# VHH binders against Mucin-5B (MUC5B), part 24

Target 1, 189 residues: Mucin-5B (MUC5B), of Homo sapiens (Human) (q9hc84r5073to5261)
Amino acid sequence: CICSMWGGSHYSTFDGTSYTFRGNCTYVLMREIHARFGNLSLYLDNHYCTASATAAAARCPRALSIHYKSMDIVLTVTMVHGKEEGLILFDQIPVSSGFSKNGVLVSVLGTTTMRVDIPALGVSVTFNGQVFQARLPYSLFHNNTEGQCGTCTNNQRDDCLQRDGTTAASCKDMAKTWLVPDSRKDGCW
Short names: E, the ipSAE of ESMFold2; O, the ipSAE of OpenDDE; V2, 0.75 times the mean of E and O plus 0.25 times the DockQ between their complexes.

## First folded at step 19 (VHH; framework vhh_6fv0_2)

Design v4 (from u1 with G55S; at its last read DockQ between E and O 0.80; V2 from the best seeds 0.79)
Fold by ESMFold2, fold request of step 24:
Structure v4 (fold): chain B 189 residues (1-189), chain A 119 residues (1-119)
Amino acid sequence: as target 1 above (189 residues)
Amino acid sequence: QVQLQESGGGLVQPGGSLRLSCAASGFTFSTYWMYWVRQAPEKGLEWVSVISGYSGSTYYADSVKGRFTVSRDNAKNTLYLQMNSLKPEDAAQYYCVKEYDSGEWEDYRGQGTQVTVSS
């Protein structure tokens, strides 16, 4: 099962359904329906602003968040010495390529491409601020995923599963239901 | 306004090479991520590669990794795609696309350049 996004709006679900969705909020990309693997969940924050009122804050980057067991991993791209560079926060602390803790391995490829591996689950996630790819093995996650990445069922007919448990006619309609409420952002509540 | 013009497409044999170029104007080229994307008949739009503005950091779709190389020359406002070991599956209209946050991707691309691979 592979889910991907490019360009901030072009999605391909775990079962290969392509759709376009653009939103400026945080959305659930994937979460376990029933907690079996440490409550693995993936979020995409399309307007991740950590610095106060600066010119850089006006073009806030995307951040991909991974929640696994008690760990919180944030992948984003920042400007370092005037150039784009990947930033990985592991439980809110910046970490470098090669860091590992509690079965989670973090790496940086080149300067911006960030990768998180969870070998016990066969999970890998890559993100460079523009493109992400999440790989989950079908054998472990079959019938246990929901979110903007859809279901991992090898059946595209049930792929646009909404937050209320119903299947939407289009995955664009499904995708908007996975909004994470955030009163600090206009229209994200 | 964004202006992008792709060139360098053509007909090649399997295993051949082509180099695509994209001339950019109407925006500060060096500050934006740039994509190569492609579209073939009966296929959806497929991203091929992306490159960051200043750091020159690159990332590739699995289908082209190791065969294609994206690069940019910020002094010339030009994006490049070196395509080696071309396969029939690579045949498509190739587009240069600027990073964007609103609108449709068609507002941020050129007219494209055709790559045809046949023997």
Scores: ipSAE 0.702, ipTM 0.852, lowest interface PAE 1.2, mean pLDDT 87
Fold by OpenDDE, last read:
Parts: C-alpha cells; structure tokens; sequence
Structure v4 (fold): chain B 189 residues (1-189), chain A 119 residues (1-119)
C-alpha cells in the first residue's frame, strides 16, 4: 500500500484513488484503526510555523509527523544559506542522517529528501517538503488503516472512509473530516 | 502571468528513450519547485518527479526511479525530464507544473506533451 501527496493538495490513496484537497491545517494522513504495530500514525501540518523551522524561510513550511509507539518524528524543511535542507526532529531533538533508535532509522538523501524506516514492519516514509510517500506492507496493514490515505484493502470503493466510520461520496469530502483541531491556528477547528 | 510549454513527447518502443523539455516564463523560475506529472487516459493525475529551484534537490516516484532524471537550467528557464527504459505504462500526457499555493494546478502548467510507448 502506497500513499502519496504532491504540491500540498494532490493525493493518491493506498488503493490508488486520486483526489484533490487543499487545507491549511493539520490532518491525519494515516492511522491504524486497531493498534497492532505500535499504533502507527502519520500527520501532515500544512503550516509548521515554529521559530526553528521558519528561520530565514519565506513562509511556514509543511511538516510530516510520524508517531510510532512512544516516539515522535517530525520531518520538515528549513532554509540554510539560501537553500532548502531537511530538518528531522526525533522527540523534539534535531538529529542527523543515520540516526537510529528503538527500531526506527532516519536518513537524508541529498539535501532535502528525508526518510523514516521501520524495518521490523517494512514501513518507509519519505518527505521533502513538497512530496510525501508512505509505504506500508499490505500483509500487515490491510483493512486496518484510515485517514486521508484511505483504506488499504485493494478496493477503491471503500477508500473515502471518514472519521465517523462512514464512507463519503468523494475523497475530497472525506479528507475534511480528518482535520486535527488546533486552536492556535485560525480556522483549524 | 505564468507560462509553461512542454515539448519532446512522441512515440517510442518499449525500452526506448525520450527527453522532455519545459520552457518557463512569467515568474522567477529559479526560486520555485517544479514538478513533472502525468495523466493517462481515464486515470488520475500522477506525480513523476520534483526538483528544487534553490538547491536543485530532486525526488522521484517509485515507478520511475532509476529510469527518469529531472534537471533544470535556470539560466534558460527550462526544465527537463530524461526518460530511459520506457515502459508501456509510462504512456501518458506529461505536464510540467510550477509550485503553487492557490488556484488550480491547470493554471500552473502548459498544454502538455504526449508520450506513447508501443511495440
């Protein structure tokens, strides 16, 4: 099961459904319906406006968050000497490429392509501030995912699963339901 | 206004190669991420590759990794896509897309260029 987003608005679900949704908030990309493998979840913050992340940047970058067991990994892009560089925060601490802890491996290819691997699960997540890809083995995660990435069932008919457990007529409508409320952001409630 | 013009598409046999070009104008080309995306008949829009204006950093979809190479010449305001080892499933209309944060993606692409792969 492979889910992707490009340009901040174009999504392809785990089962291959394409749709467009542009939001300004944080959304659930994927989470386990039933916690089986460390309660894995992925989030996209479309405006990660921290002093550290936005230093020397023209605008707030996007940030992809990976939650696995008790670990929190944030992938974002910062400007350094006029060029983009990947910034990886592991439990709020900046780490370098090659960092590994408790079965999670982080790396940076080139200057901006950040990768998180969970070898025990065969899970890989990549992000460069513009595009993300999440790769989950069907054998482990089938019929147990929900979020903007949809279900992992090899059935596109059920891809638009909403937070309340119902299936929307469009995945665009579904996408709205996966908003993470944040009172600090205007309109994100 | 943003103007993009794709070219270089055509008919090739499986295993063949093509080089696409995208001429850009109407914006500061060197400061934007640029995308290559493709759309096959009756299929959704699929991203192919992305390249940074500032750093030149590149990223590719799994389906094209190792076969396609994106590059840019900021002095010429031109984006390129070298496509090698082409497969039938690569057949699609290819577009270059400027990074955007408002409007529709159609506003930030050209007319596209058709790639056909057939024996």
Amino acid sequence: as target 1 above (189 residues)
Amino acid sequence: QVQLQESGGGLVQPGGSLRLSCAASGFTFSTYWMYWVRQAPEKGLEWVSVISGYSGSTYYADSVKGRFTVSRDNAKNTLYLQMNSLKPEDAAQYYCVKEYDSGEWEDYRGQGTQVTVSS
Scores: ipSAE 0.905, ipTM 0.951, lowest interface PAE 0.5, mean pLDDT 95
ESMFold2, look of step 19: ipSAE 0.625; ipTM 0.816
ESMFold2 (binder alone), look of step 19: mean pLDDT 84; pTM 0.856
OpenDDE, look of step 19: ipSAE 0.320; ipTM 0.674
ESMFold2, look of step 21: ipSAE 0.493; ipTM 0.757
ESMFold2 (binder alone), look of step 21: mean pLDDT 85; pTM 0.863
OpenDDE, look of step 21: ipSAE 0.320; ipTM 0.681
ESMFold2, fold request of step 24: ipSAE 0.675, 0.637; ipTM 0.844, 0.823
ESMFold2 (binder alone), fold request of step 24: mean pLDDT 84, 84, 84; pTM 0.843, 0.842, 0.849
OpenDDE, fold request of step 24: ipSAE 0.875, 0.727, 0.896; ipTM 0.936, 0.881, 0.947
ESMFold2, last read: ipSAE 0.662, 0.669, 0.666; ipTM 0.838, 0.841, 0.835
ESMFold2 (binder alone), last read: mean pLDDT 84, 84, 84; pTM 0.849, 0.843, 0.846
OpenDDE, last read: ipSAE 0.185, 0.900; ipTM 0.597, 0.949

Design v5 (from u1 with V50I; at its last look DockQ between E and O 0.81; V2 from the best seeds 0.00; counts 0 for: pae E 3.3 > 2)
Fold by ESMFold2, look of step 19:
Structure v5 (fold): chain B 189 residues (1-189), chain A 119 residues (1-119)
Amino acid sequence: as target 1 above (189 residues)
Amino acid sequence: QVQLQESGGGLVQPGGSLRLSCAASGFTFSTYWMYWVRQAPEKGLEWVSIISGYGGSTYYADSVKGRFTVSRDNAKNTLYLQMNSLKPEDAAQYYCVKEYDSGEWEDYRGQGTQVTVSS
């Protein structure tokens, strides 16, 4: 099962359904339906602002958030000396390539490509601020994923599964139901 | 008003090279990430390469890594794609695309330039 997004709006689900969705909020990309593997969850925040700016005051980068067990990993891109660089926050603490804790390995390729591996689960997630890819083994996650990345069922007919459990006519319509409320952002609640 | 004009496409033999150019105007070029995307009838729309505003961060689709090189000249408001070792599967309409603010990708691209690779 491989889910990807590029350009902030072009998605390919775990089962290969392509769709376009442009949202400016935080959305559930994937979460476990039943918490079998540490309640793995992936979120995309399309407008991630640091403490140096309000959520509405400036253009902010995208961030990918990974929740696994009690860990919270945020992958984003920031400006350092006028250059874009990857920033990885592991439980709100900046970390460097090669950091590992509790079965989670973090690495950086080049300046902005960030990778998180959970080897015990065969899970890999990459993000560079413009493109993400999440790879989950079908053998472990089949019939147990929901979100903008759809289901992992080898069946594209159920990919547009909405938060209420019904199938939408289009995955664009499905994708908006996966909104994560955020009172700091206008129109994101 | 965003304006993008691609050029440099053409017909080449497998293994050949082409250099695409994109002239940009109507926005502050240096502050936006730029994309090369392509569209072939059998594959739909796919991204090929991405470059940061300052030009030091580049990304490539797996299918073109090691063969294509994206670059930009912010003084000339121009984006480039050097394509080497071209394959028949690279044949497509190629578009220069500005980082999306709103709307559809068609609002942030040029007319495109056709790349054809003989079989």
Scores: ipSAE 0.342, ipTM 0.680, lowest interface PAE 3.3, mean pLDDT 84
Fold by OpenDDE, look of step 19:
Structure v5 (fold): chain B 189 residues (1-189), chain A 119 residues (1-119)
Amino acid sequence: as target 1 above (189 residues)
Amino acid sequence: QVQLQESGGGLVQPGGSLRLSCAASGFTFSTYWMYWVRQAPEKGLEWVSIISGYGGSTYYADSVKGRFTVSRDNAKNTLYLQMNSLKPEDAAQYYCVKEYDSGEWEDYRGQGTQVTVSS
């Protein structure tokens, strides 16, 4: 099952359904319906601003968050000395490429392509601020995912599963239901 | 207003090469990431390549890695896509797209340029 997003608005679900959605909040890209493998969840924050020492970007970049067990990994792109660089926060602490903890491996390819691997699950997530891709083994995650990435069932008919468990007429309509409410963000409720 | 104009498309044989260009105006070109995307009649919209504002970072779809090269000349406000070893499945309408925060992607592209690959 491969889910992808480019340009911040063009999605391809685990089962290959393409749709466009643009929001300015945080949304559930994917989460386990039943917590079987560390309660894995992925979020996309379309306006991520961090006060970290390295985050001196003029613009608030998008950030991808990975939650696995008790760990929280944030992938974002920041400006460092006029150059774009990947910024990985592991439990809110900046870490370098090659960092690993509790079965999670993080790396930076090139300057901005960030990768999170969970070898025990065969899970890989990549993000470069513009393109997101999540690879999940069908054998482990089939019919146990929901969010903007869909259901991972090899059936496109059920890809547009909304938060309330109903299927929307379109995945675009589905996408907005996966908003993560945040009163601190204007219009994100 | 944002203006983009793609060019360089055409008909080539399999294994051939094309170089696409995208002339940009109406915005500070160097400060924006740029995308190449393509759309074939039988397929959905597909991203092809991405390049950062100052060209320090480039990315490619798996389908074109090793064959396509994206570049930009910020002094000329121009985006390029060198396409080598073209395959029939590369045939599509190619668009350059400015990164955007609102609206639709169609508002931030040009008219496109047609690439046809046929023996």
Scores: ipSAE 0.271, ipTM 0.637, lowest interface PAE 2.4, mean pLDDT 91
ESMFold2 (binder alone), look of step 19: mean pLDDT 86; pTM 0.869

## First folded at step 21 (VHH; framework vhh_6fv0_2)

Design x1 (from v4 with D101E S102P; at its last look DockQ between E and O 0.01; V2 from the best seeds 0.00; counts 0 for: pae E 2.9 > 2, placed apart)
Fold by OpenDDE, look of step 21:
Structure x1 (fold): chain B 189 residues (1-189), chain A 119 residues (1-119)
Amino acid sequence: as target 1 above (189 residues)
Amino acid sequence: QVQLQESGGGLVQPGGSLRLSCAASGFTFSTYWMYWVRQAPEKGLEWVSVISGYSGSTYYADSVKGRFTVSRDNAKNTLYLQMNSLKPEDAAQYYCVKEYEPGEWEDYRGQGTQVTVSS
């Protein structure tokens, strides 16, 4: 199952349904319906403003958060000497490319493409601030995912699963239901 | 063997400044991310700052951002932490740490240097 986001608004679900959604908040990209493999969850924060980076960011970049077991990994981009670079936070601490802990591997390809691998699960997540891709083995995650990435069932009819457990007529309508409420962000409730 | 030796700590008044140094040996200093961490009395270890090995990127905990500056001299195998506008809550034993797994600082840090902030 492969889920992708590009252009900041274009999505392709695990089962290949394409839709467009533009949000300014944090959304659940994917989570396990039943915690079976470390309660894996992915989030996209469209405005990650509280980074501890040195560079004065006039803008809030997007951030992809990966939660696995007790670990929290954040992938975002920052400006370093006038150049955009990937920034990986592991439990809120910046880490270098090639860092690994508790079965999770993080790396940076080039300057901005960040990668998280969970070999035990065959999970791979990439993010460069604009493009996201998550690869999950169907054998492990089938019929046990929900979020903006939809279900992993090889059935597009059930891809638009909303937070309340109902299926929307469109995945665009579904997407907004996966908002993560944050009173600190205007309009994110 | 990895060796780290912190220095530069002392007693300062609130609003004062200190510059910490960390002399490193036993590894290729320039290739590693180096961290500053601190431990205040009755508190756990807290990440303070990090500087990358290649790009020289610097990052700071929110509690010290804008006040502390991390730097390195690879030719001297030395890590620095310039601490300005010190607050009482900055009082702690400060350690430099060679890049490793977050939370496992003890195995890759020096003896530390004590920073005391008091009027």
Scores: ipSAE 0.774, ipTM 0.896, lowest interface PAE 0.7, mean pLDDT 92
Fold by ESMFold2, look of step 21:
Structure x1 (fold): chain B 189 residues (1-189), chain A 119 residues (1-119)
Amino acid sequence: as target 1 above (189 residues)
Amino acid sequence: QVQLQESGGGLVQPGGSLRLSCAASGFTFSTYWMYWVRQAPEKGLEWVSVISGYSGSTYYADSVKGRFTVSRDNAKNTLYLQMNSLKPEDAAQYYCVKEYEPGEWEDYRGQGTQVTVSS
């Protein structure tokens, strides 16, 4: 099962359904329906302002968040000496390439490409601030994913599963139901 | 008004090379991530590469990694794609795409430039 996004709005679900969704909030990309593997969850924050070196909220970078067991890993791009650079926060602490803790390995490839591996689950996630790809093995996650990345069922007909458990007519309509409320952001509640 | 104009496509043999260009205007080119995307007949858009504004950091789809190189010249507002070791599956219309901003209605792209690979 592979989910991807490019351009901030072009999604391909775990089962290969393509759709376009333009949101400016934080959304659930994937979470386990039933917690089997440390309650693995992926989020995309389209307007992540806390990593900005400036207070310019209108053009904040995207951040991909991974929750696994009690760990919170944030992947984002920040400006260092006027240039874009990948930033990985492990439980809110900046870490460098090669850091590992509790079965999670983080890497930086080049200057902006970030990778998180969870080898026990065969999970890998890459993100460079613009494009992400999440690989989950079907053998472990089948019938147990929901979010903007859809289901991992080898069946596109059930991909547009909404937060309330119903299937939307379009995955664009499904995608907006996965909003993570944030009262600090205009229109994200 | 954002404007993007691709050029440099053509017919090449398998294993050949092409260099695509994209002239950009109507926005501050150096501050935006830029994409190359492609569309083969009867297929949707597929991203190929992306490059950051200031640092020039690059990322590639697995299908082109090691064969294609994206670059930019911020002084000339121009994006480039060097395509080496071309394969028949690389044949497509190639587009230059500006990073999506919240509140934009569509991804901005040019008219595209055709790459054909004939054995």
Scores: ipSAE 0.381, ipTM 0.697, lowest interface PAE 2.9, mean pLDDT 85
ESMFold2 (binder alone), look of step 21: mean pLDDT 82; pTM 0.827

Design x2 (from v4 with E104Y; at its last look DockQ between E and O 0.55; V2 from the best seeds 0.00; counts 0 for: pae O 6.4 > 2)
Fold by OpenDDE, look of step 21:
Structure x2 (fold): chain B 189 residues (1-189), chain A 119 residues (1-119)
Amino acid sequence: as target 1 above (189 residues)
Amino acid sequence: QVQLQESGGGLVQPGGSLRLSCAASGFTFSTYWMYWVRQAPEKGLEWVSVISGYSGSTYYADSVKGRFTVSRDNAKNTLYLQMNSLKPEDAAQYYCVKEYDSGYWEDYRGQGTQVTVSS
């Protein structure tokens, strides 16, 4: 099961359904329906603003969050000396490429491509601020995913599963239902 | 107004090569991420490659990795896609797309260029 997003708006579900959705909030890309493998979940924050003075003056980039067991990993892009660089926060602490903890591996390819691997699960997630890709083994995650990435069932007919458990007529309509409420962001509730 | 014009498509045999170009105008080309995307008949949009306007970093879909190379000439406001070792499954309409925050992707791409791979 491979889910991807490019341009901040073009999605391909685990089962290969393509759709376009543009939001300004945080959304559930994928989560386990039943917590079987560490309650894995992925989120996309379309406007990730850090509390740093530098971040306040700059454009808020997108951030991809990975939750696995008790760990929280944030992937985002920051400007350093006029160049964009990947920024990886592991439990809110910046870490470098090659960092590993509790079966999770983080790496940066080049300067901006961030990768998170969970070898025990065969899971890989990549993000560079513009393109997202998640790879999940069908053998482990089939029929146990929901979110904007769909259901991983090898059936495109059920890809547009909404938060309330119903299937939408389009995945575009489905996508907005996976909004993560945030009172700190206007219009995100 | 954003204007993009793709060119360089054509008919090639499997294993052949093509070089696509995208002429850009109407925006500050050097500051934007640029995408190559393709659409085959009865298939959805597939991103092919992306290149940063800031760092020049390049990224590729798994299906084209090792075969395609994206590049840009900011002085000429031109995006390129070198396509080597072409396969029949690479046949599609190819578009260059400017990154955008809102609206429809069609407003941020050109008319496309057709790539056909056949023996």
Scores: ipSAE 0.019, ipTM 0.390, lowest interface PAE 6.4, mean pLDDT 90
Fold by ESMFold2, look of step 21:
Structure x2 (fold): chain B 189 residues (1-189), chain A 119 residues (1-119)
Amino acid sequence: as target 1 above (189 residues)
Amino acid sequence: QVQLQESGGGLVQPGGSLRLSCAASGFTFSTYWMYWVRQAPEKGLEWVSVISGYSGSTYYADSVKGRFTVSRDNAKNTLYLQMNSLKPEDAAQYYCVKEYDSGYWEDYRGQGTQVTVSS
């Protein structure tokens, strides 16, 4: 099962359904329906900064968040001495490539591409602020994913599973239901 | 207004090479991520590669890793895509796309350049 996004709005679900969604909030990309594997969850924050009055005009980077067991890993891109550089926060503390803790491995490829591996689950997540890819093995996650990345069922008909448990006619209609409320961002609650 | 002009497409045989160029104007080229994307007949829009503004960091779709190389020259406001070992499935209209935060991707691309692979 592979879920991806490029350009901030172009998604491909775990089962290969392509759709466009132009949300400016934080959304659930994937979470376990039944918490079997440390309650793995993936979130995309489309404007990771202090929200401004013109958030769509603000050049805040995207951040991908991974929650696994009690760990919170944030992947984002920041400017260091005028150049783009990947920033990985492990439990709110910046960490370097090669960091490993509690079964989570973190690496940076080149300057901006960040990768998180959870070997016990066969999970890998790659993100550079513009593109993400999340790979989950079907054998472990079948019938147990929900969010903007859809279901991992080898069936595109059920990909657009909404937060209320119903299937939407299109995945862009489904995607907005996965909003994470944030009262600091206009229209994100 | 964002202006992008792709060039360098053409007809090549399988295994051949092409180099695409994209001339940019109307924005501060060096501060934005740039994409190459492609669209084949009866296929959706597919991203190919992305490159950061200042650091020059690159990332590629799995289908082109090891065969394609994206680069940029910020002094010349130009984005490039070197395509080696071309396959029939690479045939498409190729677009360069500026990073955007709002609006539609069609407002941040050029007219495209056609790559055809046949023997």
Scores: ipSAE 0.585, ipTM 0.806, lowest interface PAE 1.7, mean pLDDT 86
ESMFold2 (binder alone), look of step 21: mean pLDDT 85; pTM 0.859

Design x3 (from v4 with G53S; at its last look DockQ between E and O 0.60; V2 from the best seeds 0.00; counts 0 for: pae E 3.7 > 2)
Fold by ESMFold2, look of step 21:
Structure x3 (fold): chain B 189 residues (1-189), chain A 119 residues (1-119)
Amino acid sequence: as target 1 above (189 residues)
Amino acid sequence: QVQLQESGGGLVQPGGSLRLSCAASGFTFSTYWMYWVRQAPEKGLEWVSVISSYSGSTYYADSVKGRFTVSRDNAKNTLYLQMNSLKPEDAAQYYCVKEYDSGEWEDYRGQGTQVTVSS
């Protein structure tokens, strides 16, 4: 099962359904329906304003967040000496390529490509600030995913599963239901 | 008003090469990540490559990795795509696309440029 996004708005679900969605908030990309594998969850924050970016900044980078067991990993891009670089926060602490803790491995390729592997689950997630890809093995995650990445069922008909458990006619309509409320951001609550 | 104008497409034989250009205006080109995307008949829009604004980092879809090279000239507000070892499956309308801002309502693209690879 592979889910991806490019251009900030072009999604491909685990079962290959393509749709566009232009949201400015944090959304659930994927979470386990039943917590079988450490409650694995993926989120995309489309306007991640860190302490490095002012509240007045017109453009904040995207951040991809991974929750697994008690760990929270944030992947984003920041400016270092006038260049874009990947920034990985492991439980809110910046870490470097090669860091490993509790079965989670992080890597940086080049300057902005960030990769997180969870080998026990065969899971890999890559993000460069613009494009993400999440790979989940069908054998472990079939029938147990929900979010903007849809279901991992080999059936595109159920891909547009909404937060309330019903299937929307379009995945654009489904995608907005996966909002993570955030009163600190206008229109995200 | 963002404007993007693609050029350089044409007909090539399998294994041939083309270089696409994209002239940009109406925004600060040097501060945005830029994409090449393509659309074949009866297919949706497919991402091909992206290049970062300042670091010059390049990324490619698996289907083109090792054959295509994206580059940019920020002084000329121009994005390039060098396409080598072209295959029939590369035939498509190619577009350049500016990085989506969270406040933007549409992805900006031009009319595109057609790449045709004879079978």
Scores: ipSAE 0.324, ipTM 0.682, lowest interface PAE 3.7, mean pLDDT 84
Fold by OpenDDE, look of step 21:
Formats: sequence, structure tokens, C-alpha cells
Structure x3 (fold): chain B 189 residues (1-189), chain A 119 residues (1-119)
Amino acid sequence: as target 1 above (189 residues)
Amino acid sequence: QVQLQESGGGLVQPGGSLRLSCAASGFTFSTYWMYWVRQAPEKGLEWVSVISSYSGSTYYADSVKGRFTVSRDNAKNTLYLQMNSLKPEDAAQYYCVKEYDSGEWEDYRGQGTQVTVSS
């Protein structure tokens, strides 16, 4: 099961359904329906503003969050000396490429491509601020995923599963239902 | 107004090469990430490659890694895609796409250029 997003709006579900959705909030990309493997979940924050971003000048980048067991990993891109660089926060602490903890490995390829591996689960997630990709083994995660990435069932007919458990007519319509409410962000509730 | 014009497509045999170009105008080219995407008949949009605005970092879909190379000339406001070792499955309409914050992707791409791979 491979889910991808490019340009912040073009999605391909685990089962290969393509759709376009543009949101300004945080959304559930994928979560386990039943917590079997550490209650894995992925989120996309379209406007991740760090405390260090002076309000006036810095474009809030996108951030991809990975929750696994009790761990919280944030992947985002920051500008350093006029160049984009990957920024990885592990439990809110910046870490370098090669960091590992509790079966999770984080790495940076090149300057901006961040990768999270969970070898025990065969899970890999990549993000560079523009392109996202998640790879989950079908053998472990089939029929146990929901979110904007769909259901991982090898059936495109059920990819547009909404938060309420119903299937939408389009995945675009489905996508908005996976909004993560945040009272701190205008229009995100 | 954002304007993008793709060129360089054509008919090639398997194993052949093509070089696509994208002429950009109507925006500050150097400040935007640029994409190559493609659409084959009866298939959805597939991202092919992306190049960053400042660092020039390049990224590729697994299907084209090792075969395609994206580059940009900011002085000429031009994006390139060198395609080597072309396969039949690479046949598609190829589009140059500017990163965007709102609207439809069609507003941030050109008319595309057709790539056909056939023996």
C-alpha cells in the first residue's frame, strides 16, 4: 500500500485512486482503524508555524506528523542560510539524520528529503515539504487504515471512506471530513 | 498571469531519449518549486519530478529514478526534463507545473507536450 501527495493537493490513495484536495488545516492522512501496530497515524499540517518563525516574514511550511506508540515525529522544511533544509523533531526535540529510538529510524537524504522507517513493521514515510509518500505492507495494514490515504484493501471502490464510516461519492468529498479540529487556526473546526 | 509552455515531446523507440523544456513567464520563476507531472490515457495525474526553488534539490518518482533528470535555468526562466532509457509506460502527456497555494492545478501548468514510446 503506497499513498502519495504532491503539490499539497494531489493525492493517490493506498489503492491507487487519484484525487485533488486543497485544504488549509491539519488532516488525517492515515490512521489505524484498530490499533494493532502501535496505533500508527500520519497527519499533514498545511501551515506549520514554529515558535521561531517571526510572525511577519516567514512562510509557514507544511509539516508531516507521525505518531507511533508514544512517539511524536514532525517532519518539516526550514530555511537555513537561504537553502531549504529538513527539520526533524522527535518528541519536540530537533534530531539529526541517523537518529533512532524505540524501533524508529529517521534520516535525511540530500538536504530536504526526510525519511522515517519502522523496520519492524516494514513502514517507510518520506517528506520533503512538497511531496509525501507512505509505504505500508499490505500484509499488516490491509483493511485497517482510514484517512485521506484510503483503506488499503486493494479495492478502489472503498477508498473514499469518511470519518463517520460512510463512503463518499468522491475522495475529494471524503478528504475534508478528515479535518483535525484546531481552534487556534481560523476555519479549522 | 502565469504562463507555462512545454515542448520537446515526440515519438521515440524504447530505450530512446527526449529532452523536455518548459518556458515560464508571469511570475518570479526562481522563487518557486517546479514540477513535472504526466497523465497517460485512462490514468490519473502522476508526479514525475520536482525541483526546489533555492537549493535546487531534485526529487523523482520511483518509476523514473535513474532515468530522468530535472534541472532549471533561472536566468532563462526554463525548466528541463532529460528523459533517458524511455519505456512504453512513460508514454503520456507531460506538464510543467508551478507550485501553488490556491486554485486549480490547471491554472499553473501549460498545454503539455506529448511523449510517445513505441517500437
Scores: ipSAE 0.088, ipTM 0.530, lowest interface PAE 3.6, mean pLDDT 90
ESMFold2 (binder alone), look of step 21: mean pLDDT 85; pTM 0.863

